VH-VL binders against q0aze0. Designs and how they scored, part 315

Target 1, 268 residues: q0aze0
Amino acid sequence: MKIILVNNRFKENTEKKAQEIAGQLSALNVEVIIDNGLDEPYAGTVDFIMVLGGDGTMLRAARRYGQRAIPVLGVNMGTVGFLSNIEINELAEYLPLILREEYSLEARMMLEVAVFQQQSLLTRVFCLNELLLRSNSPRMLSFALEISGQKLEPYRGDGLIVSTTTGSTAYSLSAGGPIADPQLDAFIVTPVASHIINKRPLVVSPEREISLHLLEEREAIIGIDGQIKMDFGAENRVLIKRAPHPLLMVNLKAKPFFTSIDRSLQRQ

## First folded at step 14 (VH-VL)

Design BB1 (framework fv_ragifilimab)
Fold by OpenDDE, second read of step 15:
Structure BB1 (fold): chain C 268 residues (1-268), chain A 122 residues (1-122), chain B 113 residues (1-113)
Amino acid sequence: as target 1 above (268 residues)
Amino acid sequence: QVQLVQSGAEVKKPGASVKVSCKGSGYTFTGYYMYWVRQAPGQGLEWIGVINPDSGGTTYNQKFKDRATMTVDKSISTAYMELSRLRSDDTAVYYCARGHEYETYLDYFDLWGQGTLVTVSS
Amino acid sequence: DIVMTQSPDSLAVSLGERATINCKSSQSVLYDYDNKNYLTWYQQKPGQPPKLLIYWASYRESGVPDRFSGSGSGTDFTLTISSLQAEDVAVYHCQQYYSTPLTFGQGTKLEIK
């Protein structure tokens, strides 16, 4: 068995723990690769990915390895989040199950985000949570939204979020988007501070394509999963589709999503 | 070993064009954005543009948009930068540089070519 | 465009002494979502290309000696060499990668006094 341990190089506690776990796994004749984000993604074949940290680390891991159809386990290290399945102190208990491949998988839809400069593809990214279009100034954006060739009325506001159901509890939620069952595949299109007060979020079929472009020459920003930043101007367009492969999240421990959400909302 | 190797020095007349090459080795060429930066003698660094070696997508500094053309030949892991309508103030060392991240072109550069001196003189 | 301004343009520091170079951006290069400063420092020795020194304002590239440190946030940044060594003689450049066009400072020439 070969395992990738994904941690955050900027969090020393995760690095130390990764080294410790690597040693333990090696003692069990498991080959281990540590990915702390400094290098390019490991290109070799692996059987399992273990993410040490919070939601941010999981998002990065998803972008790096999600297209490879490898089981991904989130191991929480003292943070509050929705993407981890077990706690670091539980790892020893569940390690035998991991090694025996006795776990269930949950497929989570990802986004395929393509950013174009005129007619040329500038970048293509797969992401687990969302794409954000946001103004880079105090001024409102004017942008066009098209869904499967259907042109909606021009949007005016601070921006727009296109999220997966997984991402519904992330920035989309803060912007007033609906909470979605992560077992459902769908796009959630949430306006950010729309000029039209009654502009409602849209729940869109994963079979559809979403296109965005600015209607005015203004400076905007594209954000992906809150970690990737790109400039977006009048010469750019974004095409969003369902990624061809879902992220395969490992379920070792039952996690009641709706109960967790309810608890989280009460704390706010 | 990971490296970028650029073509040799060029001497051009005003109005001519120059094409500089940059060959990457030791890493996945199509996995990283390639940037072009120049430095006039005794001056600071100036960004020219960026290209996605996989897709060919480009973004230019507006200053060079009408004169600079970036291309790639993936089969030989080589990037090209052509600058047309050369002027004396285009005299500089031109560098290719690799972005650290593959996810965005808004990045810093962790690998540089050795530089190519382009001299424009009548 | 974000304008990067370094200070001073040149400085001479004695061996073993502290060297300080400042870099100011015309607008903030702090991204509010990830709370990172999109600022990097390069070291360039004569006849050589720039070499990555510091990224994200305060993180040292692998192989960079501990005497080098980056600090600051928003619009004001500082590169510090705690104890100047002979091999540190170079031009130092700051660069923002918060938005296009990517821009550099004018450079700071560091010499031994």
Scores: ipSAE 0.750, ipTM 0.905, lowest interface PAE 0.8, mean pLDDT 94
Fold by ESMFold2-Fast, scan of step 14:
Structure BB1 (fold): chain C 268 residues (1-268), chain A 122 residues (1-122), chain B 113 residues (1-113)
Amino acid sequence: as target 1 above (268 residues)
Amino acid sequence: QVQLVQSGAEVKKPGASVKVSCKGSGYTFTGYYMYWVRQAPGQGLEWIGVINPDSGGTTYNQKFKDRATMTVDKSISTAYMELSRLRSDDTAVYYCARGHEYETYLDYFDLWGQGTLVTVSS
Amino acid sequence: DIVMTQSPDSLAVSLGERATINCKSSQSVLYDYDNKNYLTWYQQKPGQPPKLLIYWASYRESGVPDRFSGSGSGTDFTLTISSLQAEDVAVYHCQQYYSTPLTFGQGTKLEIK
């Protein structure tokens, strides 16, 4: 058995904890690859991915490995979040189940984001939560949204979020988007501070293709899961599709999504 | 060993073109953005552009957009930067540099080529 | 374009003393979404390419001595060398990677007194 341990390079002592866990796994004849974010993703075949950290570490793991159809387990290191399944102090209890492959998998849709400079493909990335388009200046944007070739009336405002259902509790929520059951596959399209009163969040089939481009010369930024940042100008176009593979999240312990989000909202 | 190796020094006349090569080794060439930067004698660093080695997609500094062409040959893990209609003020050391994070646009550079001196003289 | 301005243009510091180099950006390079400053520092010795020292304004590159540190946020950034050594004589460059075109400061030449 070969496992990738993904940890957060920017958290003190997470590398030491990853080394400790790697030693424990090696003692059980498990081959371990450590991904602390400093090197390129491991290219070889692996059986399991264990993410040690908070939601940000899981988003990075999903971008790097999510399209490989490999089980991914989120192990919380003490940071409150939605993408982990067990706490670090529970790992020893659940490790025998992991090694015997006695767990269920939950499929989470991902986005495929392609950004073009004129006709040239500048980048193609995958993400678990969302793409955020926003103005990089005090001036609001004017931009076009097309859904499966259907051109909507122009948008005018600070930007737009195209989110997965998993991302419905991330930036989309802050912008007024709905809370979605992550078991559903759908795009959630949420305007950011729209100046047009009738622009509402949209819930769209994941079979649709979404296209965005600016209608006026403006400085804008595209952010993807808070990890990839790109300039977006009038010569750019972005195409968003459902990614070929969902992220396969490991369930060892029941995670009460609705009670967790309800409690989180009461703290605001 | 992870490294970028550039082609040798060039001497060109005004109006000519120069093409500098940059060969990557020891890493997945298509997984990191490649940047081109120049430095005139005694001056600061100036960004020319960035290319995605996998797709060939490019973003140029507007100052160079009408004269610079960046390309990649993935089969030999080599990036190229061609600058046309050379002027004496294009005399500079030209560097290729690799972004640090895998598949990350707008990045800092952890790996640099050794530089290629291009001298433009009449 | 984001304009990067370093100060001073040149600096002479005695061995073992602290060296401080400043860098200002014409607009913020702090991205609110990820809460990171898109600023880096490079060291360049004569005849050599620049070498990465500091990224994300304050993170030290692997292998860089701990006497080097970066600080600041938004528009005002500082590179500090806490106890200058002979091998630290170089030109130091700040760079923003917040937006294209990517831009560098003019450089600060560090010399021993």
Scores: ipSAE 0.784, ipTM 0.893, lowest interface PAE 1.2, mean pLDDT 91

Design BB10 (framework fv_ragifilimab)
Fold by OpenDDE, second read of step 15:
Structure BB10 (fold): chain C 268 residues (1-268), chain A 122 residues (1-122), chain B 113 residues (1-113)
Amino acid sequence: as target 1 above (268 residues)
Amino acid sequence: QVQLVQSGAEVKKPGASVKVSCKGSGYTFTGYYMYWVRQAPGQGLEWIGVINPDSGGTTYNQKFKDRATMTVDKSISTAYMELSRLRSDDTAVYYCARGHEYETYLDYFDLWGQGTLVTVSS
Amino acid sequence: DIVMTQSPDSLAVSLGERATINCKSSQSVLYDFDNKNYLTWYQQKPGQPPKLLIYWASYRESGVPDRFSGSGSGTDFTLTISSLQAEDVAVYHCQQYYSTPLTFGQGTKLEIK
């Protein structure tokens, strides 16, 4: 068995733990690759991905390895989040199950985000949570939203979020988006501070395509999963589709999503 | 070994064009953005543009948009930067550089070519 | 465009002493969403290309000695060499990658006093 341990290079505690776990796994004749985000994603074949940290680390891991159809386990290290399945102190207990491949998988839809300069593709990214378009100034944006070729009325506001159901509990939630069941495949389109007060979030079929472009010569920013930043101007357009592959999240422990979200909302 | 190797020094007359090459090795060439940066003698660094080696997508500094053309030949892991209508103030060392991240072109550069001196003189 | 201004243009520091180089951006390069400063430092020795030194304002590139450190946030940044060594003689450049066009400071020449 070959396992990738994904941690965050900016969090020293996760690095140390990754090395410790790597040693333990090696003692069990498991080959281990550590990915702290510093180097290129590991290109070799692996059987399992273990993410050490919080939601941010999981998002990065999803972008780096999600297309490879490898089971991904989130191991929480003292953070609050929705993407981890077990706690670091539980790892020893569940390790035998991992090694025996006795776990269930949950497929999570990802986004395929394509950013264009004129007609030229600048970048294509797969992401687990969301794409954010927002103004880079105190001025409101004017932008066009198209869904499967249907042109909606121009949007005016601070921005727009296109999220997966997984991402519904992330920034989309803060912007007033609905909470979605992670077992459901759908786009959540949430306006950010719309000039139209009654502008409502949209729940869109994963079979549809979403396109965005600015209607004015203004500077904007695209954000992906809160970790990738790009400039977005009048010459740019973004196309969003369902990724051709889901992230395969490992379920070792039952996690009550709705109870967790209810608790989180009460804390706010 | 991970490296960028650039073409040799060029001497051009005003009004001419120059094309500098940059060959990547030791890494996945199409997986990282390639940047072009120049440095006039005794001056600071100036960003010219960026290209996605996989898609061919480009973004230019507005200053060079009408004169600079970036291209790639993926088959030989080589990037090209052509600058036309050369002027004396285009005299500089031109560098290719690799971005650290593969997901965005808003990035810093972790790998540099050795540089190509382009001299424009009558 | 974000204008990067370094200070001083040049400085001479004795061996073993602390060297401090400042870089100021015309607007904030702190991204509020990820709380990261999109600022990097390069070291350039004569006849060589720039070498990555510091990224995200305060993180050392692999292989960079501990005597180098980056600090600051928003618009004001500092590169510090705690104890200057002979091999540290170079021009140092700051760069923002918060938005296009990517821009650099004018460079700071560091010499031994």
Scores: ipSAE 0.701, ipTM 0.894, lowest interface PAE 0.9, mean pLDDT 93
Fold by ESMFold2-Fast, scan of step 14:
Structure BB10 (fold): chain C 268 residues (1-268), chain A 122 residues (1-122), chain B 113 residues (1-113)
Amino acid sequence: as target 1 above (268 residues)
Amino acid sequence: QVQLVQSGAEVKKPGASVKVSCKGSGYTFTGYYMYWVRQAPGQGLEWIGVINPDSGGTTYNQKFKDRATMTVDKSISTAYMELSRLRSDDTAVYYCARGHEYETYLDYFDLWGQGTLVTVSS
Amino acid sequence: DIVMTQSPDSLAVSLGERATINCKSSQSVLYDFDNKNYLTWYQQKPGQPPKLLIYWASYRESGVPDRFSGSGSGTDFTLTISSLQAEDVAVYHCQQYYSTPLTFGQGTKLEIK
């Protein structure tokens, strides 16, 4: 068995803990590759991916490895979030089940984002939560949204979010989008501070293609999962569609989504 | 092990074109953005543009957009930067550099070529 | 375009003493979503390409001595070299990667007194 341990080099506790866990797994004849985020993703065949950290580390792991159809387990290091399944102090208890492949998998849709400069493909990335288009200046944007060839009336405002259902509790929620069951596959399209009174969030089929471009030259940013940043000007176009493979998340213990989000909203 | 090796020095007359090569080795060539930067004698660094070696997609500094062309030959892990209609003020050392992040071109450079001196004189 | 301004243009510091180089951006290079400053520092010795020292304003590149440190946020950044060594004589460049065009400061030449 070959396992990738994904951790965040810049969080001191996770680097040391990754080395400790790698030693324990090696003693059980498991080959371990440590991915601390500094080098390119491991290109070889692996059986399992263990993510040590919070939601941010899981989002990075999903972008690096989510399209390979490999089980991914989120192990929380004390950071509050929705994407981990077990706590680090529970790992020893669950390790035998991991090694015997005694767990269930939950499929989570991902986005495929393609950013063009003129007609050339500048960037293609996958993401688990969302793409954000927003102004990088005090001026509002004017932009066009097209859904599967249907051209909507122009948008005017601070931006737009195109989210997965997993991302419904991330930035889309803060912008007024709905809470969606992550078991559903759908795009959630949420305007950010729209100056058009009746621009509402849309929930659309994951089989649709969404495209965005600016109607006026403005300073704008494309943000992916709150971690990847790209410029977006009038010469750019972005195309968003469902990624070919979902992220396969490991379930070792029950974490009921709806009671968790309800509890979170009561505290905030 | 991991390195970028550039072509040798060039001397050109005004109005000519120059094409500088940059060969990557020891890493997945198509996995990282490739950047071109120049430095005139005794001056600061100036960004020319970036290319995605996997797709061939490019974006340029507006100053160079009309004269610079970046391309890639994936089969030999080599990037090229051609600058046309050369002027004397194009005399500079031209560098290729590899971005660290594979998901965005808004990046810093963790690996640099040795540089190619291009001299433009009549 | 984001304009990067370094100060001073040149600096002479005695061996073993602290050297401080400043870099100012015309606009903030702090991204609010990841809370990172898109700012890097390079060292360049005569006849050589620039070498990465500091990225994300304060993270030290592997293999760079711990006497090099970066600090600052938003628009004002500092590169500090504690206990200057002879091998540290070089031109130092800051760079922003918050937006295109990617831009560099004019460089600061560091010399021994």
Scores: ipSAE 0.824, ipTM 0.905, lowest interface PAE 0.9, mean pLDDT 91

Design BB100 (framework fv_ragifilimab)
Fold by ESMFold2-Fast, scan of step 14:
Structure BB100 (fold): chain C 268 residues (1-268), chain A 122 residues (1-122), chain B 113 residues (1-113)
Amino acid sequence: as target 1 above (268 residues)
Amino acid sequence: QVQLVQSGAEVKKPGASVKVSCKGSGYTFTGYYMYWVRQAPGQGLEWIGVINPTSGGTTYNQKFKDRATMTVDKSISTAYMELSRLRSDDTAVYYCARGHEYETYLDYFDLWGQGTLVTVSS
Amino acid sequence: DIVMTQSPDSLAVSLGERATINCKSSQSVLYDYDNKNYLTWYQQKPGQPPKLLIYWASYRESGVPDRFSGSGSGTDFTLTISSLQAEDVAVYHCQQYYSTPLTFGQGTKLEIK
């Protein structure tokens, strides 16, 4: 068995903890690859991915490895998140189940994001939560949204979020988007500070293609999962569609989504 | 081990074009954005553009957009920057540089080529 | 375009003393989505390409001595060398990677008194 341990190189002591866990796994005849974000993703075949950290570390793991159809387990290192399944102090208890493949998998859709500069493809990336288009200045944006070839009336405001259901509790929530059941596959399209009061979030089929471009020259930015940042100007367009493979998240114990989000909202 | 090696110095006449190469080794060439930067004698650094080696997609500094062309040959892990209609003020050391983080568009540069001196004189 | 301005243009510091170089951006390079400052510092010695010292304003690159530190946020940034050594004689450049075009400061030449 070969396992990738993903950790956050910028968090104090996480590298040391990853080394300790790698030693424990090696003692159980598990081959371990540590991905701390410094090098390129491991290119070889892998049986399992263990993510040590918070939601941000899981988002990076999903971007790097999510399209390979490999089980991914989120292990919380201190802060409770939505993408972890067990806590670090529970790892020893659950290791035998991991090694015997005694767990269920939950499929989470991902976005495929393609950004063009004029006619050329500037980048193609995958993400688990969302793409955020927003103004980089006090001036509001005017932009076009097209869904599966159908052109909507122009949007005016600070921006737009195109989210997965997994991303419904991330930046989309802060922008007034709905809380979505993570068992659903859907795109959630949430306006950011729209000038038009009646511009509401849209929930659309994951089989649709979404495109965005600016109608006026403005300073704008695209953010992907809060980790990739790109300029977005009038010469740019973005195309968003369902990624070829979902992220396969490991479920070792029940985690009540709705109770967890309800309590998070009460903390304001 | 991990390095960027650029082509040798060039001397060109005004109005000519120059093409500088940058060969990457010791890493997955297509996994990192490649940037081009120049430095005129005794002056600061000036960004020319960036290319995604996987897609060939480019973003140019508007100052160079009409004269610069960035390309990649993935089969030999080599990036190219061609600058046309050269002027005397294009005399500079031209550098290629690699972004630090895998597949990250706006990035800082942890690996630089040795530089290629391009002299434009009559 | 974001304009990067360094100060001073040059400074001379005695061995073992503290050197301070400033960098100001014409607009904020702090991205509120990830809470990072998209600013780097490079060291350049004669005849060599620049070498990365500091990224995201305050993170020291692996292998860089701990006497080098970066600080600041938004528009005002500082590179500090706590105890200058002879090998630190170089030109130092700040750079923003917040938006294209990527831009550099004019450089600060550091020399020994």
Scores: ipSAE 0.739, ipTM 0.880, lowest interface PAE 1.6, mean pLDDT 90

Design BB101 (framework fv_ragifilimab)
Fold by ESMFold2-Fast, scan of step 14:
Structure BB101 (fold): chain C 268 residues (1-268), chain A 122 residues (1-122), chain B 113 residues (1-113)
Amino acid sequence: as target 1 above (268 residues)
Amino acid sequence: QVQLVQSGAEVKKPGASVKVSCKGSGYTFTGYYMYWVRQAPGQGLEWIGVINPDTGGTTYNQKFKDRATMTVDKSISTAYMELSRLRSDDTAVYYCARGHEYETYLDYFDLWGQGTLVTVSS
Amino acid sequence: DIVMTQSPDSLAVSLGERATINCKSSQSVLYDYDNKNYLTWYQQKPGQPPKLLIYWASYRESGVPDRFSGSGSGTDFTLTISSLQAEDVAVYHCQQYYSTPLTFGQGTKLEIK
């Protein structure tokens, strides 16, 4: 059995813990690859991915490995988050179940984001939470939103978020988007500080394609999962669709989504 | 051994074109963005553009857009930057540099080529 | 375009003393989405390409001595060398990678007194 341990290179404690866990797994005849973000993703075949850290570390793991249909377990290191299933101090208890493949999987949709410079593909990336289009200046954007070829009335405002249901509790929530059950597959389209008062968040079939481009020369930026940042100008177009494979998240214990989000929202 | 190796020095006349090469080794060439930067003698660094080696997609500094062309040959892990209609003030050391993060467009440069001196003189 | 301005243009510091170099951006390079400053410092010695020292304003690149540190946020940044060594004589460049065109400061030449 071969396992990738994903951790955050900027958290020394997490890196030390990854080395400890790698030693324990090696003693059980498990091959371990450590991905701390310094180098390119491991290109070989693996059986399981264990993510040590918070939601940010899981987002990087999802971008790097999420399309490979490999089970991914989030192990929390003590920071509150929505993408981990067990705590680090519970790992020893659950490790035998992991090695015997005695767990369930939850599929979480991902976005495929393609950015074009006119008709030339500039980049293609996958993400778990969202794409954020935002103005890079005090001046509002004027932009076109198309959903499966249907051209909506122009948007005026600071930007737009296109989110998965997993991302509904991330940046989309801060912008006034709905809380979505992560068991549902849908795009959530949330305006950022819209000048037009009746522009509401949209919940859209994951089978649709979403296209964005600027209607006027403006300075704008696209952000993906808070990790990848790209300029976006009038010569650019972005195309968003459902990624070919969902992220397969490991469930070893029940995690109550609705009670967790309810408590979070009661926080002042 | 991760490295970028550039082509040798060039001497050109005004109006000519120059094409500088940059060969990557020791890493997955298509996994990292490649940037081009120049430095005139005694001056600061000036960004020319960036190319995605996987897609060939490019973004140019507007100052160079009409004269610079960036390309990639994946089969030999080599990036090229061609600058046309050369002027005397294009005399500079030209660098290729690799972004640090895998598949990241706006990035800092952790790996630099050794530089290619291009002299434009009449 | 984001304009990067360094100060001073040159400075001379005695061995073992502290050197400070400043960099100012014409607009904020702090990205609210990820809470990172897209600001980098490079060291350049004569005849050599620039070498990465500091990224995201305050993170030290692997292999860079502890005497180098970066600080600041938004528009005002500082590179500090706590105890100058002879090998630190170089030109130092700040750079923003917040948006294209990527831009550099004019450089600061550091010399021994």
Scores: ipSAE 0.779, ipTM 0.893, lowest interface PAE 1.1, mean pLDDT 90
Fold by OpenDDE, second read of step 15:
Structure BB101 (fold): chain C 268 residues (1-268), chain A 122 residues (1-122), chain B 113 residues (1-113)
Amino acid sequence: as target 1 above (268 residues)
Amino acid sequence: QVQLVQSGAEVKKPGASVKVSCKGSGYTFTGYYMYWVRQAPGQGLEWIGVINPDTGGTTYNQKFKDRATMTVDKSISTAYMELSRLRSDDTAVYYCARGHEYETYLDYFDLWGQGTLVTVSS
Amino acid sequence: DIVMTQSPDSLAVSLGERATINCKSSQSVLYDYDNKNYLTWYQQKPGQPPKLLIYWASYRESGVPDRFSGSGSGTDFTLTISSLQAEDVAVYHCQQYYSTPLTFGQGTKLEIK
C-alpha cells in the first residue's frame, strides 16, 4: 500500500505529525509520500490520501488530487470544520481499517472552473467548494449570468458565488445561500450583496453550464475555495461545469451532517 | 536539474522585431505558468506578461499588449517572447521565469532564465 | 496599478551589522481569504538573474540563510539581514503578485561600508 500524507507547510504541528505518522506507516510496510504543498503534486500511483489538518488543507488536497479517483480521508487536528471524518487521536484506532480498505466512500461533486482571456483559456481548476466573483473596489459590479444558454437579467452587486453542495456551508452560507445536503449534486448560485434586495439564490442542476462575464470596465477578483486568487476584468469570462470526477471522501466514522449544522448555527 | 535556458544576445535596429526563446527542463513544462520580465540597464524589473504553457492562454501588461507576443512549443518545452516595433528604450535584459504555483498566474517566481540581452541601436 | 516603492535606493552597511530595506505598496497586498501578503523579495547579484529570497512576505525560500527575514503586512514590508556578510552584496527587489500588472520596486543596492 502507498499513501500520501497531505499537510500544511505553514503549520508546523501538521508537519511534525505527518513525519510521525509516516514513520508509523513505514513500520507497517506502507510506502508514504508527504505532500506539504511545497512541491508539485506527487505524480505516482497511490492507494490512499490522508489529509492532516482542517478544511483548508482538504480543499487544497482536493484540487491537487481530486481528479485521480483516490480515496481521501480528512483527519482533523483541532480545528472546526466539515470536511474531516476522524480526529487525529482516533487515527490509531482506525488505521487497521484503512490498511484493510474497510471503509465506505462518499462521492462529492467538484466544480470545473475555466477562466478565459478573450478566446484563450487562461486556466482550468477543479475545486470542491466554490467560485467567487467579487468586486475589487467599493463599487458594485455589473455582470451577466448565463445558465445553459439562458441569459438572465444583468446582476448588480458586490459579486456572485457558484458553489457545490459541499461548499454550501462555506462562504455561500455567509452570503445567505441555502444549506444543501452533501449527498446531493447541484450548483448553488448565491448573490453577494445584490442591488436587487429580493434576488434569491438559485439551485441549479449539475448538468447545466454556468457562465459569467462583466458588462462594464471594472476591477474584479475571482476566488476559488477561498485560496486561489485571480484578476477578472472585462476581457475575461468564466465557465463553470460539473467536474468529470467527484472527490472520493472516506467515511470511517459516522458524522451526522444536519445535527452538526444545527449546532454550528446556534453558536453563531 | 531544474532550469530555464534562454537564447543568446540580440542586436536590433529600431523598428525591427526580436524573438527570445526559453527552454525549460527538469520539471513538467506545462504545469507552471511562464512569465517574461525585463530589466533596463541600471533599472528595476518590469513585468511583460504571462502564458499558460499548456493552454496557450496569455495575459499581458497593458504597456506591451500591442507589441509583445508570447507563444509556446510544448513538444520541445520552449516558450517564446516576440517584441515588435523596437525602440531604443527597449534595450534591456529579458528574463523568462517560472511561477511557483500552477493554480494561478498571480504568483512569484522561483526559477529564472539566465537572461537575454537585447540591444536596440541605430 | 499597484506601485511598489523601496527605501532607500542604496545603502552601505558594515560587515556583521544589520541591514534593513523597506518596501511600500500603494495599496494593500493582503488577501482577506487566506490572510496572506502577496509580497516577495528577490536578491540579484551583478550579471545574474534575480533569485527568490522571501515569499508571502515572511517565508524564506529553501536554502536561504537564517540571517534573512521578511516582515510586515498590508502596505509596509521590511527585509532584514541580521548580520551582513560579504556575499550579501546585491540589489534587492520587492514584488507584489496581488494583482496584475505584477509590479516591482525600483530596487535597493546594498553595499559593504
Scores: ipSAE 0.699, ipTM 0.894, lowest interface PAE 1.0, mean pLDDT 94

